# Designs tried in a protein design chat: VHH binders against Geranylgeranyl transferase type-1 subunit beta (CDC43). Part 31

Target 1, 376 residues: Geranylgeranyl transferase type-1 subunit beta (CDC43), of Saccharomyces cerevisiae (p18898)
Amino acid sequence: MCQATNGPSRVVTKKHRKFFERHLQLLPSSHQGHDVNRMAIIFYSISGLSIFDVNVSAKYGDHLGWMRKHYIKTVLDDTENTVISGFVGSLVMNIPHATTINLPNTLFALLSMIMLRDYEYFETILDKRSLARFVSKCQRPDRGSFVSCLDYKTNCGSSVDSDDLRFCYIAVAILYICGCRSKEDFDEYIDTEKLLGYIMSQQCYNGAFGAHNEPHSGYTSCALSTLALLSSLEKLSDKFKEDTITWLLHRQVSSHGCMKFESELNASYDQSDDGGFQGRENKFADTCYAFWCLNSLHLLTKDWKMLCQTELVTNYLLDRTQKTLTGGFSKNDEEDADLYHSCLGSAALALIEGKFNGELCIPQEIFNDFSKRCCF
Below, E stands for the ipSAE of ESMFold2; O stands for the ipSAE of OpenDDE; V2 stands for 0.75 times the mean of E and O plus 0.25 times the DockQ between their complexes.

## First folded at step 6 (VHH)

Design w06 (from s0 with Y104S E106L; framework vhh_7n9e_1; at its last look DockQ between E and O 0.78; V2 from the best seeds 0.00; counts 0 for: pae E 2.03 > 2)
Fold by OpenDDE, look of step 7:
Structure w06 (fold): chain B 376 residues (1-376), chain A 121 residues (1-121)
Amino acid sequence: as target 1 above (376 residues)
Amino acid sequence: DVQLVESGGGLVQAGGSLRLSCAASGFTFSSYRMYWGRQAPGKGREWVSGISGSGGRTYYASSVKGRFTISRDNAKNTLYLQMNNLKPEDTALYYCATEYSDFSLLELDYWGQGTQVTVSS
């Protein structure tokens, strides 16, 4: 019975809280140029604060006003006068006739509202059907993938925008939040079969998901999360799952090769990255990939904690990328803390502790509360 | 906008040397890790080398270790790849890349148009 020596939590919780709080406070004044990212900033900050047990609904409810103002409902100039809704990043960019609603801002807003427990607004003011219709319009009919926004001229998905696995996840997550739970529910708004086909087409030969047969841990997480939300993980072959698990495990930097007992088999081993996860082969470890890889493993197998070295990744995060003076997490041991890596680093730790929902990328407690209150 | 412009590629005989350059703009160059990747015809993308923001840490794929040297000049916002003892299997389109977070859920790779390296037997 290896007594997990609960050594004093090396986590500088107070500093992390301050770090995330600072980012929320900086939003009104200085970053006019970052208005496009403000919704994301709110999401990452609120998520981080929630992870560190801050009652965000009580303290940061003021952000709801701003968010609510960025909820837009519009009628598409189509023969059917289709009403769509979503969230915009900025009200200034309201170019007449330009649909500035986009999938990422919409998801970030919805998740933030959930974390801030704005349930009344969510249930009574948000038009879930029009939100879902927006998602529907973002699906590419030819590929089943999703674009992030609609073309202002055609009110169709932009042909120039990327349609990678990120937007598949974001789209499905939005629909899930809007109440879709079954395939039938999803099929009301999207071509689920085409979506599944697209996701499957992004399988790499040696496991995992990525573009152009280049496996990527972030894309893998997006794909698996999407499949999970669609209750379709069983569509993956056992072989593919095994290959993916193997691939993910090999993304954890170790002096050991594939076998824990083999020493110095990793010729590319860097002690500075020990325990960290790579996003792809032959790249440095990164704080964010700790989350993406662990989330992927979590989705694929219940035994994921036994397969990977969770202690080492914890050490990597707390000893290498955690910034004890400023709070937050950096991308690596040389860089300063940033909001994105701080959120995902924190999420990785929370995931290890069983306190994070990787499918919707929010704290587990918040997810539970949402699930209880929003009876879809 | 992040811009990366690769140069220095060309035709070289086996055993020869080339030095690739990548001019970077649109971001704080010294704050980001930089990578060299390559794609041979009919093959997938391969990352061959990486360097930390400060230049203090470097990484090499096993296939190029001992032959290639990655370096950077942060004052000039330029990434370099010295390639020695080139082999026919090194023939590929080489591109420089950075990992950049644009708050779009994932950290994305930005890369240039690439520079063609051809090694003749």
Scores: ipSAE 0.841, ipTM 0.935, lowest interface PAE 0.6, mean pLDDT 90
Fold by ESMFold2-Fast, scan of step 6:
Structure w06 (fold): chain B 376 residues (1-376), chain A 121 residues (1-121)
Amino acid sequence: as target 1 above (376 residues)
Amino acid sequence: DVQLVESGGGLVQAGGSLRLSCAASGFTFSSYRMYWGRQAPGKGREWVSGISGSGGRTYYASSVKGRFTISRDNAKNTLYLQMNNLKPEDTALYYCATEYSDFSLLELDYWGQGTQVTVSS
């Protein structure tokens, strides 16, 4: 029998809506410490509201004008006078002869505008080729990985910036939103083979992907989502897929099931974490890792709901990290709700319900509507 | 700006003990979970112990359980790892760490510089 998802009666939907709405209503003045992260704040807030069935395009369409102002198109000081575009996090950081365009801000803005149904932007305003050129310049020629922004002196990816699997995912997701589907589409802008080589080099011996040879469910989700968007999941060996599924299932902290499989292999078991997912071995369970682990399982096997304990993770989220007074979800049962964990906890529940597209981190219905319009 | 500075490593013979310290600054230490991880040459990172902000919850990897004790002094912004009955396989660079969100896709680790522990046979 199919695994039942917990009913709506335990989800404090109205409180969650109010939690996300508060974050939108206090923009722009009250987030001084998060000025450069305004696009992320809008994305997590609108995503949360969309998950809880708020018509965000009708209610928050006035944010589109403000968001469109963060779309910058500029000419680089290079031999070809290359035109690039993308989104900045703060308008006051737009410096002449320097690019403040950033991959995370660009993805968050694009996904927010998709959820707000700003199809006019995608059809009329967005210069997809100049955005794709920005992404292209963020690729490291030596490794095939991506950095978040360009060095203002070289107009290339900075050699000192982090280039882990997060930025590989963000780069590919942006190109996918710009219309790249086939290998030929991606190859127009990036070295796809070199990127695939980098992703495969981040495989860990016992399954999963990570950094510094540490299996990590967040990096695993980034790698698998990247491969899914590149239609390249089948390039993973059957052994690696099975090892990764096994590793991900062992990230669920559980007092139930087969002791040899679950409790004996989860030596870090803590009753407060029962049902939750660890991001890594020997760490506490965390709300966001429910999403990263379940998304990874969903991408690897159609039977994932039969393999993991979906009722236990639902109970962990609703009974341990859901905040019934304030709305939202916390990282763990000791902390207050925050925007990041509220969005990803809600996304994990939506993914279990079959209502969330994990590859682009947006509701499934929004993804279906966007895909239909961009294909016709 | 978060800073974590480890100390207390060194050379010790098998069966010996060491106490590691981590001096934390730039954040409200008592509000954050803290961790000790390690990385041996040619091996991946391994998390060995964690402690809640209050100190009320701890966990240990099976490889160190019963031998290592994690503790914290919130008044001094300091994390400790008492290591007893050390084995050659405990030889590694030991890192103090905490988790934070920069509002990107993933929670990130902030790692200290590390302190080297070498256990002779």
Scores: ipSAE 0.712, ipTM 0.886, lowest interface PAE 1.1, mean pLDDT 86
Fold by ESMFold2, look of step 9:
Structure w06 (fold): chain B 376 residues (1-376), chain A 121 residues (1-121)
Amino acid sequence: as target 1 above (376 residues)
Amino acid sequence: DVQLVESGGGLVQAGGSLRLSCAASGFTFSSYRMYWGRQAPGKGREWVSGISGSGGRTYYASSVKGRFTISRDNAKNTLYLQMNNLKPEDTALYYCATEYSDFSLLELDYWGQGTQVTVSS
């Protein structure tokens, strides 16, 4: 709750708190709705509040207790009668896939409970082994990547599902929360060699990670955070790390190019984007890519603040995408604030301040407390 | 249900012109930045032009600048790409795209099926 006392503050902290609080106030606390994204909404909201020094456990722990109803433990119809568990996005049975356990809702719920310090639930109700077995079942045996959910009779429509670096990160993050730390821990539940092979196959020729050989800062952050949680960042070659750092630095928008004989003025330059980061080459800057690019740089090198212009990205966030009347951050200076960009804009500022854990995407103090209590 | 439907592609002689259209639905079109991208056979996707929600900001890849013009009509929810002085290297599947958040970990790209542009020598 500390306000800066040295010079004028440009951060509208009270407005940001109210912005995130309004999102929690609008969620049903006791009844099923049709919004399959409830776990994400809770996560983004309490992350934002925690970043702005609200004691979310004390204020929202009882209010958000209804999240526990989203935990489902079930027995698969397979020859082993495997017991799995996870979190659903909605309790309404008539929404397609709404009652299906999936990896994203499971991760968002687990992270939210960590931020609410609901450790009693972790110790008594959550079955960490069945959660980890759910992750196991989501791994593609041939590629080593992960899908988001299982395709089974009672809740299945189609057998086709995406498998990309997002779900690799989510899978490993869930296992990490469940206590996996060493390669042997992870190998109990997943094929880590195939997973590493998949991650390496997503490297782009000139650095970074992406789909269709198009470097993408979001996929890059997912890959790097996954490798960090697996203690495997050292498996990246020095050349690839250098190329990736260079690619990430070039995502910061500047009115001037660099390199000898380059045009003095960037022909694609837009003053509204100055200091911000693109997620991909030849696209406009976006608040969320400030976080994904900075997090990637942070994971790759201790020198990341020296290498990029953190004051410029701070100016972009505070002067262009911070919404001083409503609170929150927008995607760009033409849109209203939304929850996703508000959380990630806040996280980018917190990361610059050293207050954010980029591997699990939660405030650093929360991560430290969790690590102290819930390891092994 | 976001939908992007491209049209206006075809076969054209080098030096010729085409005008591509993209009909958008399922979102507030005027609030979103829009892009044209292309994918040549056996190559990765590349982004060739972008335009802000209001239409006041545009950009072009160096390979198309001066030849292509992006525009939008927010009343008709339609994005355009005027392509002049076409070259054989412009041969590609052209698609329009936007980004959105679905409360997932990352923003997703929404893009259409594309419209084929083939430039004969």
Scores: ipSAE 0.510, ipTM 0.798, lowest interface PAE 2.0, mean pLDDT 84
ESMFold2, look of step 7: ipSAE 0.500; ipTM 0.782
ESMFold2 (binder alone), look of step 7: mean pLDDT 82; pTM 0.822
ESMFold2 (binder alone), look of step 9: mean pLDDT 81; pTM 0.823
OpenDDE, look of step 9: ipSAE 0.814; ipTM 0.924

Design w07 (from s0 with Y104T L105F E106L L108A; framework vhh_7n9e_1; at its last look DockQ between E and O 0.88; V2 from the best seeds 0.00; counts 0 for: pae E 2.9 > 2)
Fold by ESMFold2, look of step 7:
Formats: structure tokens, sequence, C-alpha cells
Structure w07 (fold): chain B 376 residues (1-376), chain A 121 residues (1-121)
């Protein structure tokens, strides 16, 4: 007999399924015409359902087929008459030109279609070359980073939008889905040398990635996932990898410290956050940073489960942020569940179980089927 | 259209006190964790204190713990930082901040413009 055990399953699976299903059911009626976040809502909901063993392809494939009409293909008025394509967030806001398509909606739509196993769409309707050209037009020529959309007057990247590590990840993920694997594949559409230069410029002095030398576990996960998709993680120095692993382990809030580190009381400790992860120094723990920190560690070392206290973060998620009445996960133990934290809390648990592909943020089984079957 | 407007900064001698305020609008203030951060000239940004949406939990960087007190008045949509026993190293631009989801992969930061605190020896 085992000496330590949890009682009956601590995961309220049926409540979680209902939580994610409610978000899909409300989508067409609650925010009709003005909700630019529809692709993200679908992605987070379908991911959560997949993690909790719902066959989303069988159950939602036909019901969510309307997503296909969000795909827009157009010709830019530039000197080369460039053909681009991508996904829009709302059909009411759909303008028949390139500036209404954007990188985040495109990635969320593509990942959702992959989870729905709509491979016929990828083989027949999706024009992967025009998608990749849209990504190309979003790259900043001076920095190598990416913006989310084009300026409708100039057909150049928007000068008012952010251009940070999030959009580098999104851009590379889209190209990967379109079939880019080698440096030569990516170089057909983007300047990979400038992109790598930008990513490396976001390294912080004492490890991790972030803006203005402020390490941030979300940006760290974006940078590492981008490098993984580019087969370029080995371009990081051993010292930087070691510093980053150390920094990430210190994001876990514990009165007992991290495994293999000094046993002094963690100065950032707050007992209500015990076991969870901070995204930045001197901030509260947060359900989503369990995922971002664990994914970053997973990409940096195969020993990540031995280095961090995965039982403690599991306890944080299940005992503090899981919401047993509604389903879902909250940001912290004082707030209600929301879709973003529900998806990423579920993904963190799935990553610990080996069932989640952190590089593309989809369940591993779905990634494996996509990779095996797609004709790129 | 989130707005965060700090006030209450100024020049003070070491050992003195100041009270900073941050007026918030454009979002449901009581639903969001709020933070105070600071940036000294030529230095990186650092987070000095945080407070939960209800005000029931607070956090302090070790450099200010015992000297600074964060609070909020959800009826007035206002965040406060009471700074006591100020030291020259507390000299910085102080700003309030929150995180929110814009459904673009990560949560985004929203920052105020800041209020200058200068502590003289």
Amino acid sequence: as target 1 above (376 residues)
Amino acid sequence: DVQLVESGGGLVQAGGSLRLSCAASGFTFSSYRMYWGRQAPGKGREWVSGISGSGGRTYYASSVKGRFTISRDNAKNTLYLQMNNLKPEDTALYYCATEYSDFTFLEADYWGQGTQVTVSS
C-alpha cells in the first residue's frame, strides 16, 4: 500500500468541461458583432476541453465550422502586388483589405483548426504561402521583431502597435504551422538573423528574457519557444541557460525553497501563494505563471521536474485556484475563474503529466497527429 | 481606455514621509490587483508593493517592508502608497500599474505616467 495518497480525484473534471463549454455556447450571442477576441476564446476553450478528454473534433468540428469564414485572402496595393492572407477577429469589423487581419487571431484560428483536425482545410483552402507572406510583412526591418498587423494606408507594419517577444513567437508559430522547419524555410519569408538578434537582445543580465532588463517568465517562455521552433536553443550560452534555470526556479513561492537550492526561507514567500510561480520578482504568484515557468524549464533541461517542486505547484493549482463550484481556474485564490487562467492552469497540469506540447500550446496527442498527417 | 494618474510626489528630507495616490478609471478597479513600481535614473524598473483587488492581501519588496504601506479605496477607485522613513535610495519615479488580459497570448501591463519622489540627505 502507498503511504501517501490523495483521496478521490481532486480535479473537478465535469465542472471544468462545463466551464469551457459555456464559453463556446455564449460566443455567437453574448458579444455579437463587436468581439475581436473570438478566435482566442475558441482556442482557450477547445484546448481546455481537449485536456479534459473531450473529443473536440467529433463534438465541435461541424458546430465551429463558421471559423473558416474568418479567413481573408487579399492582394496588397504595393509594388509587388503581394498576396497575403490571415484571420480576422470579427466579421462586422472585417474590412476587405489587409489591416484587419492580425497575427494573434491568425495563430489562434490555426491552432483551433488543428485541434478540430480540419486537415482538409490545410490541404485545400488554406494558402500557406500567402499566410507566410503576411507574417513577412509584419516583421520590423530595423529590429527583426514583429508587429501584429499592417497599417491600412501604407501596407507596412503598424507603427503604433507593440513589437515584442509575444509577436516573435506568434510569427514563428504561424510559419511552423505553414511548414517552415529549416533556416532556409524561414528565410524565404523572414530575416532570421535579425529575428535572432532581437531575441538575444532581450536577454537579461542575470538570466531570463524581458524588456528593459526586467526578467519576465512570460517573455522567457515566448523567447524559448520561438528558439525551439527555429531549432536554435543551442545558440544560448551555457551560462545564460544556467542563470535562466536558476531565475525560473526562484519564481516558485515556497517557505522551503527550491529543490537543490539553499534552504533559507524564500524572501518572496506569501503563504497564500505557496507552491505557485511568480512571473516577475516581487509580484504575487499567478496560475498562468505556473505554465509559463514550467514550459520554460521544460525547454531548458530534461531535469525540470527534478529541479522544481511539481507536487507543490499541483497543490497550488488544485487547492488554491481551481474553482469547484463553477469549474475553471482563477488567477489567484481570491478571484473568480476566467478563461485565460482556466486554460493555462489546465495546460500546466497537462504539461506535468507529459500530455501537452508547450512549444505550440496544444495537447501533445493533437500535435503528434498534426505533424504526422499534414501535407506541408 | 484605462487611465492611471499618480500624484503626491515631491522633495522630502531623509526620514520624512510622503503619501502617493493613483486615480484609476476605464476598468472595474476592484477586480484587479494593483502594484506600485519605481525607476531611479539610469536604473531598471523595480516593483515595490502590490495589493489584491479586495485589498485583503498586500506584498512589499524587502527594501521597503516596514516603511511603506499600500492601500486602496475601491469606492473612490484610488490606490495609495504611504511612504515613511524615506531614504535617499528611495529617490525615483513612482508609478502605479495593473495587469490585464487583452487576449494576445500574455497579460499586458498598464502603467501610469508616474510621480517623482526625491529624498535629500
Scores: ipSAE 0.447, ipTM 0.762, lowest interface PAE 2.9, mean pLDDT 84
Fold by ESMFold2-Fast, scan of step 6:
Structure w07 (fold): chain B 376 residues (1-376), chain A 121 residues (1-121)
Amino acid sequence: as target 1 above (376 residues)
Amino acid sequence: DVQLVESGGGLVQAGGSLRLSCAASGFTFSSYRMYWGRQAPGKGREWVSGISGSGGRTYYASSVKGRFTISRDNAKNTLYLQMNNLKPEDTALYYCATEYSDFTFLEADYWGQGTQVTVSS
């Protein structure tokens, strides 16, 4: 029953800050046990606070000590005694194979440290080459895709592990953070041509990227962000770019939008979803897909804000999924706010304002500072 | 830990009916939107129906609207799809699914093994 209808800005900034701060404050109180998602919680919380203009490096720099402890450097039991490094989700003593370096925790830790401006650590302690060798080991030699972690027996990716476009994005983002820019930089650690071949093989017949030939805006965002970081968006055909833009515009749920029509209203139209974006055809709108679709459009065309209904998606986020009582954003109008949707909903609004870098999923000002300093 | 088990598929003549069921476990079923998708041989996956956690909102692809009815029983953790006036083009493997965050960059789909529906003319 609590809404700001006639008051100041429709964005409840103070409540959103408290929502993200609450998640960081609860981390020390939950230190009993193995929280494998702690790196993700730190990342989404710090990102959300930074979007709402909190000076996170000044206020939350104490979390750097905890994150640094999760940096592991180890020697593989292989013919070359390869040295790898990365970040683990939990730190467990004297339990065999209990600590595993993985791509998501590594990326979340690195992005969080960038937002907290831990450049001294990046310049003096972080072993860029061993981190990049870990990413190298995660690449499948046959198809060029990436898995999240290594099999403890083979020191290679398991054939049964997921290797979709999410892990291609995470792998390339880590290498980019480590200083890879040119094809020659990436080729030092991965088979860039096989990776590009894999990404292109995930193109769908009517545009977009996905799995099992199903267009999916989340996988599309991962693929396009990966190509952007590889400076390879121009390798996409003009037809595929146009088809993908058209497909993405049709993801916005609107009686007046670009979605396929049954009559005056689109076939998948629902008033409660008006203005929001669906992740794929024939599904309900979702807060996170506003971010994934808008990021994808932004990467494909400089005119994206003129092509989609940015006011309608803003109204969907602020009036339907923003929680004015608790702060945060929910997945949809029926659920409570959660950290993932709160961060990505905030990021979508920041993208519209030109204040967010979707390729690394961090605020634009932080990305600009990082780009000038990245010589690791 | 999320498990979805579909049942109720089979062979039916054009114009006939089938009722699919999906038994869910490993999550708080009533809090999640649920979906039915399908995949025919040589074609990509497509979504045909969705239902809100409360059951108060439903949605249908235009190809099935008026013929299919989605419903749920939250006390039994079960999702249903009543399929009437079946057509040969409805022949596909039907999947029950939900979206869940595993704290990676995207929400994941949890899909069951599927139940085969074959419609003869």
Scores: ipSAE 0.699, ipTM 0.883, lowest interface PAE 1.6, mean pLDDT 85
Fold by OpenDDE, look of step 7:
Structure w07 (fold): chain B 376 residues (1-376), chain A 121 residues (1-121)
Amino acid sequence: as target 1 above (376 residues)
Amino acid sequence: DVQLVESGGGLVQAGGSLRLSCAASGFTFSSYRMYWGRQAPGKGREWVSGISGSGGRTYYASSVKGRFTISRDNAKNTLYLQMNNLKPEDTALYYCATEYSDFTFLEADYWGQGTQVTVSS
């Protein structure tokens, strides 16, 4: 019974709270140029605060007003007068006849509202069907993938936008939040089979998911999370799962090869990145990839904590990328803390502790509350 | 807008040397890790080398270790790759790349157009 010596928590909780709070406070004045990212900033900040046990619903409810104002309902100029809704990043960019609703802002807003426990608004004001219809319109009929927004002229998916696995996840997550649970539910709005086909087409030969047969931990997490939300992880072959697990384990930087007991097998070992995770082969470790890789492992196997070195990841985050003076987490040991890495670094730690839902990328407690209150 | 412009590629005989350059603009160059990647015909992309923002840390793929040297001049916003003892298998389109977070849930890689390196036997 290896008594996990609960050594004093090296986590600077108070500093992290202040770090995330500062980012929320800076939103009205300094980021006028970044209005497009404001929804993301709110999401990452609220998520971070929630991870560190701040009652965000009680303290930061004022942000709900702003978010609610950015909920847009519009009629598409199609023969069917289709009503769609979603969230925009800025009200200023309201170009007449331009649909500025996009998938990322919509997801960020919805998740933020969930974290802020705005259930009344969620149940009575948001039009879930029109939200889902927006997602439907974002699906590429030819590939099954998703674009982030609609073309303002055609009200169809933009042909110039990327349609990678990120947007698949975002789309499915939105639908899930809107009440889709079964394949039949999803099929009301999207071509689930085509989506699955697309996801499967992004499998890499040696495991994991990525574009052009280049496995990427972030894309892998997106793909697996999407499959999980679709209750379709079983569609993956056992071999592919095994290969993916193996690939992910090899992304943890260690002096030891894949086998914990073999010394100096990694010729590319960097001690500075010890315990950290790479996003791809032959890259430096990054704080965010701790989350992406661990989330992926978590989704693939219940024994994920035994397979990877969670203690080393924790050490990497707390000793290398945690900023003890300012709070937050940096991308690496040389850079300053940023909101994105702070959120995902925190999420990685929470995931290890069993306090984070990696499928929807929110704290587990919040997810549980949402699941109980929102009758779908 | 982030811009990366690679140069210095060309035809070289096996055992020869080339020096690649990447001019960067549109972001704070010194704050970001930079990478060299390559793509050989019919093969996937391969990362060959990386360098930290300060230049204090470098990383090399096993295939190029001891032969390639990555460096940067932050004052000039330029990334370099010195390639020595080139082999035919080094023939590829070489890309300069940076990791940039655009808050779209995942970090994005920005790539240049690449510079062609051809090593003849």
Scores: ipSAE 0.758, ipTM 0.905, lowest interface PAE 0.7, mean pLDDT 90
ESMFold2 (binder alone), look of step 7: mean pLDDT 81; pTM 0.826

Design w09 (from s0 with D102G F103L L105I E106M L108F; framework vhh_7n9e_1)
Fold by ESMFold2-Fast, scan of step 6:
Structure w09 (fold): chain B 376 residues (1-376), chain A 121 residues (1-121)
Amino acid sequence: as target 1 above (376 residues)
Amino acid sequence: DVQLVESGGGLVQAGGSLRLSCAASGFTFSSYRMYWGRQAPGKGREWVSGISGSGGRTYYASSVKGRFTISRDNAKNTLYLQMNNLKPEDTALYYCATEYSGLYIMEFDYWGQGTQVTVSS
């Protein structure tokens, strides 16, 4: 739980709490529900509540206990009868030799259980080795990247599925939650060298990570978080780190200047986006990119708060995308609040306050408590 | 499903003009910001222009500012790019795109198959 800040706040905390609580109250508690987004809704809602100092374990632990029913452990129809496990988005009564286990639902469920302090489940019921074997099966053997789920015929990652940096992050985060810390730990389940090779191949010439030779702050955050969890940020060259910091600082849309930015040098400047962060060059500012850019800066330099205009991004979030009537944060000033941007906008503010762990996308106090529990 | 279909590309001489169109379906078009990007042979993707859902705000990359005009017709679910004073450097496959923020670990782009623009010297 985050402590109350000193002095008056422009944050409409009570409205934000009610916004997140409404999303939880609208979820059916029945495990017969078939909404594939349920794990994501739970994750973003309780993360948002935790940022605003709600004790989610005490308030929602019992109500959300049904989430354990989404944990599936199954035997693959392969030569070795491999046992895998993970979380599904919807429950199905009987699907022999088939699974809808996927990486995003598995990560959202695990992070939610950590926020709910469900450590008995992690120590007693969760089979971390079978979870890690599922992640192992999702790795592409040729390039080291990850896909979200398994092909039903081959019981390995499908060549037609997306395998970008998002899934590299999710895979490594799951393994980290399962107890992997050293290279030796990760190598038990994945080809860590091929994964690192893939991540490094996604570096852009002038800094940042991306796809199609385009720097992208979301992919940059995924890559840097992955490298942080692998204890491999130091494998990045000093030049690439400096270029990436410079690129990220230039994603802030501002006329007020900073030590590395002048408004006349930012061809994509838009007055309506003043203070916000772009995900990419020549695009509008967006609430979620405040989080992705600030997390990336935080991972690259301890002095990041001295380098970017934190007051301006705070003003962008509170004055342009915060919804004072309904609670929550919108993507931009033209749209209504939604759960994803409400959580990540709140997370960006919490990062500035030093109260959020961007690598696992959970409040810092919760991460600290989790870190004291090395074994499941 | 979100679908974006570009048209209007072709061969044009330097100094000429083209108007690109993008037909959108499968989402509430007027609620989404729309973008034009391009990719030249052997080069990375470059975003050249964007427009707000209402059409009230636009931006342009410095490479195209003053020459290209983005617009939209929300009644027809169509995005446009008027390209004037074209240069050989504008030769690329042009894509329209929108950003989608479902309940994911991060936002992602929907973009079309593209329309080829070739500018001869």
Scores: ipSAE 0.578, ipTM 0.828, lowest interface PAE 2.2, mean pLDDT 84

